# Ledger of designs, part 39: VHH binders against DNA-(apurinic or apyrimidinic site) endonuclease (APE1L)

Target 1, 364 residues: DNA-(apurinic or apyrimidinic site) endonuclease (APE1L), of Arabidopsis thaliana (Mouse-ear cress) (q5xf07)
Amino acid sequence: MKRFFKPIEKENSPAAKKPCLSPEKRDGDGDGVEEEKNQNEPSKFMTWNANSFLLRVKNDWSQFSKFVSDFDPDVIAIQEVRMPAAGGKGKPKNHEELSDDTKVLREEKQILTRALSSPPFGNYGVWWSLADSKYAGTALLVKKCFKPRKVYFNLDKLASKHEPDGRVILAEFETFRLLNTYSPNNGWKDEENAFQRRRKWDKRIVEFLNKTSDKPLIWCGDLNVSHEEIDVSHPEFFATAKLNGYVPPNKEDCGQPGFTPSERGRFGATIKEGRLVDAYRYLHKEQEMESGFSWSGNPIGKYRGKRMRIDYFLVSEQLKDRIVSCKMHGRGIELEGFHGSDHCPVTLELSKPSSEMEQNQVSN
Key: E = the ipSAE of ESMFold2; O = the ipSAE of OpenDDE; V2 = 0.75 times the mean of E and O plus 0.25 times the DockQ between their complexes.

## First folded at step 21 (VHH; framework vhh_7d4b_2)

Design cc4 (from aa5 with R104Y F105R; at its last look DockQ between E and O 0.01; V2 from the best seeds 0.00; counts 0 for: pae O 12.5 > 2, grease 26.2 > 24.2, placed apart)
Fold by ESMFold2, look of step 21:
Structure cc4 (fold): chain B 364 residues (1-364), chain A 118 residues (1-118)
Amino acid sequence: as target 1 above (364 residues)
Amino acid sequence: QVQLVESGGGVVQPGRSLRLSCAASGFTFSSYYMNWYRQAPGKQRELVASIDSSGGSTDYADSVKGRFTISRDNSKNTMYLQMNSLKPEDTAVYYCARDWYGWYRDYWGQGTQVTVSS
């Protein structure tokens, strides 16, 4: 089973993988080495809450596989993997490996492993950050030619620590950091500690952002919050939403999870304190009713046509002039482009650093 | 841990009926909307029917309205789908799903196969 969790090793002959151009390191060439290292970093990113990744592999994989083949991302950040971590029953937990403790889990692990060994995914290394059950969890897929220097599974950058429920993967590359998170849902009431859990999470994110680093950040994932009214399709609907008529005691906690005043205020403060740019909103100042949302309600029922932007690319201000595109790939109200999830893929493309930008970074 | 277990699928001739069940555990069933979805090979997953937490309000896809009936028994933590006048086009894997008011389809069952053939 140890070999099933190693990076994808097989090719599938019917489909071709797009080339990954990664020049070899040169001995003794200082100028060439710096230029080649700069050219060897990811610039095309995708984030997707797959809700759940196993179900997408079992039932919707051809759709997503084609999208990935066409876009050809260097990095894919996944949320809601919903697979348990290996270990337990006389063995230590390993939150980086899929469980095979039962026949069912072994079969499900094989399904995922085979899918990720097939085109277009065979050229990606995979990191898992998993919970103890079929709950939450994240994954990061990185083209093998862009291997990160270090990967952490926590906000403290400790090699042996994992955030609860597998909600964090932090990858450090040569010149930047990538953070993939799945923020806890706020919930409708403070039942099961939901409101407190979200506040503690948001505080820990701010603490992470305040730590000193010499590298800019790309923070992506399902952040489970819509920042402003422009980020939802129906602001009054979401602001007044209630679960079975329930009204929280604090007015700042009222409304749709992800659109309460408390969540929105904390998110705004987080972006400001972290000196982050919301890449999508930076490029798109007006609401795009057809394609400006990452989450969509069911095509029938109360939430038909009700949509929210809750999946983001937030980048350090240093990177803002390199933002080429940031797109929501879902369209309309019938889940077109959602590939079986209630979230659509979101993509970010950064330009390559110029010689002036490379020189400026070295001199700073 | 949330569990949703579908049953009642099978192979049936056109025009006949089947009744699907979804047994739920690991959460407060009566607090959630529940859904039936289906997915035929090569097609996108389709929401078939939705039922509110009390069972008082239901919604259906146009393709099944008048033929399918969703219901629930909160005392048994079970949701049902009565499927009448089945057509070959109803052939699919049927899933039950927990729904947070359209916000969060956060758990899906393993699915049960329904095959309508003559």
Scores: ipSAE 0.000, ipTM 0.475, lowest interface PAE 10.7, mean pLDDT 83
Fold by OpenDDE, look of step 21:
Structure cc4 (fold): chain B 364 residues (1-364), chain A 118 residues (1-118)
Amino acid sequence: as target 1 above (364 residues)
Amino acid sequence: QVQLVESGGGVVQPGRSLRLSCAASGFTFSSYYMNWYRQAPGKQRELVASIDSSGGSTDYADSVKGRFTISRDNSKNTMYLQMNSLKPEDTAVYYCARDWYGWYRDYWGQGTQVTVSS
């Protein structure tokens, strides 16, 4: 019995024409709140030679994290990251990325990534400039709300993309440039080409500074030079420091690396030619024996108590009136405030640009 | 008194060579780095070449690398710039400068004009 299921004709219920209510032209007086693009740019900066960033994460991270939380920098410049660039044997290196080419390096990368993803660091973007090995290297952390327009990894835009050894990060913001450098140490012996390497570096810095830019510069980092006698704890000690069995042929190259007459002279000339102001020395005219140095010698041995100011904030002269504070956060001779490094953090605070200064930059 | 006197400039056709000299006096020439600079009309002065006190180390601007050679004779208190394969873009006044500390120019010559034109 084939039961013919008759298809029930679904009655076409008439679609009620909902009346097109004419949208009343609300003349919204769009008070164009000119969002004062208060172009919030970074104004609080920190530079720190970590003497191995991984070691600091492993051994000293809680203390450093507290420091960063307390100061709340907009930008953190790190030197001596000492992590290798990505790229295994025979592969091109990516100097912007931490290596994970081995099991060990992968684990190390995970440790760093986890640390930098946790408070207070989670709100920072991170840029890496890395060497091919666990040597030198720099990092730049910038709060995500202050994203730079461009980031470069070399002093010369026409040269290779990355500075050798990862010694340079240049960030361009709206109204200024920030340069993070780890300057090569001059070394004790010219035979190792260390003196020549440093001279070439200083030359490249001057060339960079002499390039036309419409934006002022904040230059920070471990510059591996103490400019004047006031910038070291023991001027005579450093001036007469020698490597056993070696005497440089030139008097200008004698003394502690970082404090030779040649290095000091070149540094002074660089500042002058670049029209830069040493922010710390600008505010601090006298020597501060407890907190006036960014590097401290090993607490054991001949360098006990020996200290140098070699980490800087240098700012273009046009920014000098905006300098509010510049501080070295290390104290004493027992590496207090150094967070496990032989360098302490140095901080810079700039005032907000006055509305009047913005008008004068647009008119020129 | 420290003096630096450039010579050897002139007018040459493209592809030709010139040799500039800088005669130094009034200081221990062999103790200082020396530099060549040039300044073209309407342009900034630029470093061309550098040489250390011994003459064992040299450096060049990329624009002249492979074409120019800086040298010195300390016995004659003279620095040289051999310029080969000259180009119109090399037209400038060329200056020698004493370099203190290995990167600080404290004394300059009066310059010598080099013109490269067809």
Scores: ipSAE 0.000, ipTM 0.255, lowest interface PAE 12.5, mean pLDDT 87
ESMFold2 (binder alone), look of step 21: mean pLDDT 87; pTM 0.886

Design cc5 (from p2 with A50S S57D A61D D99S; at its last look DockQ between E and O 0.11; V2 from the best seeds 0.00; counts 0 for: pae E 13.9 > 2, placed apart)
Fold by OpenDDE, look of step 21:
Structure cc5 (fold): chain B 364 residues (1-364), chain A 118 residues (1-118)
Amino acid sequence: as target 1 above (364 residues)
Amino acid sequence: QVQLVESGGGVVQPGRSLRLSCAASGFTFSSYWMGWYRQAPGKQRELVASIDSSGGDTDYDDSVKGRFTISRDNSKNTMYLQMNSLKPEDTAVYYCARSYYGWRFDYWGQGTQVTVSS
């Protein structure tokens, strides 16, 4: 017995014309709407050199996922993605998209896409800055509720240009800018102009910092430099480190890459010129041998136990009073907390903007 | 394009020897540190041995010290791993790796299977 449910015709009750009471112009204090907008910006940040993001997804993803779930960052900056940009042989490269040009690359892309679509990562938007090969590359993950206003993939803020090795992602939010970089390593030798490449990079960074912006900067990533002796586990070892059979022509270029006098000097000058604050060093004035370094050397041989802080959060001086925490999440010499990389995650937490600090910047 | 091709893997009895080779191409082999990694089933990839660009400096994991020897012939763009006194615990896929700046590796080969079983 097929009971034909007759659709009940909803009677069109006549909409009584309620009189348009002219809303009195309450001069509503414009200050309340700006406060609500500022409450919805990222305040928890993570940077991590993954040393191949695909390898981490394949081998270390459960542990890393748990870490991300526990910390719950608003933004995740990744370095050394090491995936090629889309665009096959003879085609223009799209440095913002993972390659699927081969069967293998397609499968790898699927693995990454699936991992990033699953909790806790499914709530993040993903931006890629990729090299032409499985080299360098960066990614930026931002919770979907904190959508950037603009994203650039170069220091010049040109939409048409991409950093060649995928070393730059610049996100603009409402009240600040976030720069993710993978700085080129200086190398042991001036081979292929490696020293010149790094010097040019450092110069470009300074030029970027000197460009007038009304928004303060959070600069994070693997910067491939330890600033001071306190930033390495073994200062004498790193200062005297050498490649067998090679002596750099200049004393300022001697020592471990990332810890040469020249690199350290340029980095210090950059921070000063850019009016940047090293968030970790701002909070941590003493050396922490157990958890004060972001990079750990090879687990075998002469670099066993050798560690450097080369992953940073640098913030504009204007943001220094908002720094709540900055942590290295690696421990010891056995790569605990490194999640399969030779780098550990570094985190930054900022306090919410106090309504009082915005008033004082408008009056000066 | 950088290429690393491993060879010399196989199945051997405990106490026997194998010699792995890695043929390198697409870069100036003599300018780079090299290394051997291995990955056993269900384990993480681990560094076994490393060698500097000249072959004058070598490092080994403690588990293979005295048994394994890493070497290179820059004239042939080839790196070697002599594995003596093999143990069941040495069973793994062995990967050739290029080091970009002596302490970090940036390229790996496809690997060669080494199985040590009675």
Scores: ipSAE 0.054, ipTM 0.586, lowest interface PAE 3.4, mean pLDDT 87
Fold by ESMFold2, look of step 21:
Structure cc5 (fold): chain B 364 residues (1-364), chain A 118 residues (1-118)
Amino acid sequence: as target 1 above (364 residues)
Amino acid sequence: QVQLVESGGGVVQPGRSLRLSCAASGFTFSSYWMGWYRQAPGKQRELVASIDSSGGDTDYDDSVKGRFTISRDNSKNTMYLQMNSLKPEDTAVYYCARSYYGWRFDYWGQGTQVTVSS
């Protein structure tokens, strides 16, 4: 019963012989529950901008399903679901539920639901964070044995608030939080307040990081920014890119959305303010031209061969020593490993908590 | 199933005009950016022009700026490419394509041949 007698867990332990523990059937004793929580938290994560999730299910799903079966993630974070939320004119909106307001939307919801009920996805709980139209949106899939204590759909941690366009899912576990975001694209021009919208988003992220420093964070998703020149395949191409020859009035806003000096500077400041570690870059100090990017330009056209790293796992400094692997699963310039999307999956693996070993050692 | 059907191609003399049409079906046309690609024999397919879902934002390859005009009519689920002052180097198969975000195209039609020859 006492945690002092609990066996020491090893870093990078192989897969457990027994399947994960269901939260609903935990032993009722407090010490047993705490040990199960610490030993049974998710440690294998995947993020993927599916661009569009429906199209991937309809046209490309066998590839992705095999990848998920092989990696066996505990958590799957999806961006660009591009399905509308339930409700509309004359009905209350429910941003957490797929629309079935028309026959077409009902059929599309059924397609997604059936895919997620099939192996390997049948043992995952699903949370949706959806926009009002086929635009943006996120999803979080978590193995049922790792059910989060709470899920929010906003950066303020309010039970009833939902972020615009469904860009946020925040899952709270016993010892850490997981944040899945689809950051707004900066755009090429400051029309419809695009640059201001991105600056306000970045500021709100910093505010969130400051308010939630009581627990370690894993922040993942399509962050729509490449931090440094090593994070793009062609730095000069992206730095000088223009839409129809347009040049923004401030030099800091010039270049490819996601690689402007302003976005890169704010991203660096955000990482510093949040005391975050870029897990991929922490493990991979040298550029890998074959597999070091998460987004690829169309192999037909002027973006052929032009690639960016814009999908991340950013983790709190407290988790740095637990990073076992962080990988981009796409390769080359022909979208191999992208499963029909223009983004490839990115994975993170963490070892068991080191504090469990120290706690058991001292207690014995 | 998504369908994009191009029409309006043909053989024309240099300096003349053609108008291409793309009839779309099987998806909500007004929710997508649309574009025209072209491919000359033995060459890579290249983006010629693109247009946002509302018709307000357009983009053109430098080789066609001032000569080609992309447009759309969402009430008819149709996109157009007006091609003026045609040159022999415009000879290609022209493909209609769609994109949700305007910079990644995920489906295109079977194409229509445009040949500019003396």
Scores: ipSAE 0.000, ipTM 0.259, lowest interface PAE 13.9, mean pLDDT 83
ESMFold2 (binder alone), look of step 21: mean pLDDT 88; pTM 0.892

## First folded at step 23 (VHH; framework vhh_7d4b_2)

Design dd1 (from p2 with D106E; at its last fold request DockQ between E and O 0.33; V2 from the best seeds 0.00; counts 0 for: pae E 6.3 > 2, grease 24.3 > 24.2)
Fold by OpenDDE, fold request of step 26:
Structure dd1 (fold): chain B 364 residues (1-364), chain A 118 residues (1-118)
Amino acid sequence: as target 1 above (364 residues)
Amino acid sequence: QVQLVESGGGVVQPGRSLRLSCAASGFTFSSYWMGWYRQAPGKQRELVAAIDSSGGSTDYADSVKGRFTISRDNSKNTMYLQMNSLKPEDTAVYYCARDYYGWRFEYWGQGTQVTVSS
């Protein structure tokens, strides 16, 4: 009875991703140093609302890790981290640090830290912008070879200020800024001034854009708004969506949160005023029913099959010619590519700056 | 404050039936979609059944379809889950939940344990 030993096929060792070799300081002439500096900025980006980063690490990490490995982003913007800031009872909160104030939180912090220290994440620096509780929050991961010059956690670019609920991380690079936001949801009713909260947020964004026009911007994140009808799977459904027993006093506030006329109008005005380009819509002029949405409704219940594009890359008009790709990586209505979240990753790829574009910015 | 209180769990043999109840308070029950989640040991919490505000529309996970029936009595602020033909795989803590923004069912009570064993 000859036991045929099937030869174990040698798993092809994944090609060792070449470490970002820090350019050796060649002492050459001043003109070469500027070109090398521009080559060392991020060009591949992803944004993802994790709907609890800890849950993704516990339940969906393998799939997400594979996605990150395959795409190999330079920057990962995470929204809805849902981890509390450090600072126990009666102590000042540190909104840039994960809490370890309880045994449970300590264990959770360890889980996250371990996950982020392991491939493919080990080569990223991590910044946190956290709420006081397991609510909202953002994170920014940047490859260590692309270290930001500055990182702020508010729209005012103040080192001492933290945006409420951890909704903002602003990274400054040499030639551009990257803004990661988790925009507040408008809500179904003006509970606790939810509509006003969103209006104030939108106003602050516009103010930020006006103050930061000196440098190109990449603005990404869950912006909790679908701009046009093409950005939702069922425009009539979302336009007429309502909470039973409640009718907003203003018609412009009627509809699904994220798709009210007021929200859409403010978003359009913001894009226009900020001279921003919706990178996805710039490349994709037609509706893509299978892959054109970043949020998907629960597969069970009222929102089965209902989808919205609410996660964006918005770039300054000056960067529009550098847009190579912008993709939503979710497909269909069964949360394929969502990695356990209700949001799928959105990616942006920019081309390298052409040497000719640098000359024209110095002359104006 | 929104409160949901689950009851009716227990230990049953495979093939038997169980009926869960959820008492709701602190909100207009008849205005919301409601659902039942379950969480088995070491597994993620999953939505197994949903019902619209009127009770006229229901939806189910494939794993429970044809076996479970969700219903509600808005006059009593109570939701029910009739579970028939129970299987060992149905063993979990079951949670009542309120629809929040169409994606997440939020607000659950302490849950009720359902154990299906021979």
Scores: ipSAE 0.235, ipTM 0.675, lowest interface PAE 2.3, mean pLDDT 88
Fold by ESMFold2, look of step 23:
Structure dd1 (fold): chain B 364 residues (1-364), chain A 118 residues (1-118)
Amino acid sequence: as target 1 above (364 residues)
Amino acid sequence: QVQLVESGGGVVQPGRSLRLSCAASGFTFSSYWMGWYRQAPGKQRELVAAIDSSGGSTDYADSVKGRFTISRDNSKNTMYLQMNSLKPEDTAVYYCARDYYGWRFEYWGQGTQVTVSS
């Protein structure tokens, strides 16, 4: 039920190896001529909007478990967990813990806990950042041998603060940060200030990027925007999409949520201001119609065959020469490789750091 | 906060009927298409039926045409699914969702179980 973490400080000797089940797969470096500060840091990452993680465990677990076993990620970033946080109206809220306030929620928590205690997931520490209802929420799974130095659930790097709806997990490692976000959907109309909500979120992201430029960043998640026309399967369809004929007053807000001119422009500006590289697009200059999208419309309905790239790995420019691969694992228009979600997993692999990369990244 | 709450599921014999309800709050219900989706273990989540904002246009999966009827009452912020002539293949968790067209599955309920057994 509780997350299992290895103690960080229980001895005063540096000679003891940190306990970790992951060493069964990897036994060590073997080279002692040069030590690198980040040699015990993650290099294989996965992000996935699971929508809902519980449903994937119930309905699609064998497929997803095999994918994880085969890729063997060091970090798994999940969006749309869709489980409520512990602490109902009458108890203190704990956004880091799954609710068991009802019999149904207790059973669902047990289903998730048992699944995450089983191979291949038993070797991961788990962090939750959850909403007050079955909505949104994020999770981060990190192999126990790579335990982060700090984990925050907000863009301000404050203890005990959680972003609304559990949309942020920020993991601090020795030489880089990993940011897992579930960006708010822009919506089709400015109902309850939905457009303004997305603009405020985008602004807060830029502020975070400016305040945390002291070390490299890996920013992943469902960012709910396709940057350019190459990032959608049908640019004209998405550019002219309307909800029941509705036309927003500002032309820049017209079109498919996630493909409006306003969202695309702000996303481009955010990437430029944060000095970030879109890892997938960096490696894949041409559109790949079979596997170049992370979200797919339902096979039934108007969106059949309509696909968007809205799940990303954005990495600091200092990391670009370390990008080994970045892949969308969904294929075609029948949701192959989506493991029951409307989003497919996206993976990033970085090469191990070198003295050259460490020297170039370090500031005084 | 968008909220969608399904009800009316249960265990029934083949050939019988059930009526599902979806209570909506936290948004202007009458402005949106709404849909019913379902998912059974080992299958993809599929759109079952959809209804436009006024109730004037509906759409159905081929597997349920003629057996299921979607409707809505905008004065009560409620959508319905009348399910007649139920078959074992209709066994699934049924979800109420906003934003039809299969575009975005962000706003949807906790689900209600429908089990059709001999």
Scores: ipSAE 0.280, ipTM 0.706, lowest interface PAE 4.7, mean pLDDT 83
ESMFold2 (binder alone), look of step 23: mean pLDDT 85; pTM 0.874
OpenDDE, look of step 23: ipSAE 0.050; ipTM 0.566
ESMFold2, fold request of step 26: ipSAE 0.034, 0.012, 0.112; ipTM 0.562, 0.462, 0.624
ESMFold2 (binder alone), fold request of step 26: mean pLDDT 85, 85, 86; pTM 0.863, 0.867, 0.874
OpenDDE, fold request of step 26: ipSAE 0.017, 0.098; ipTM 0.313, 0.611

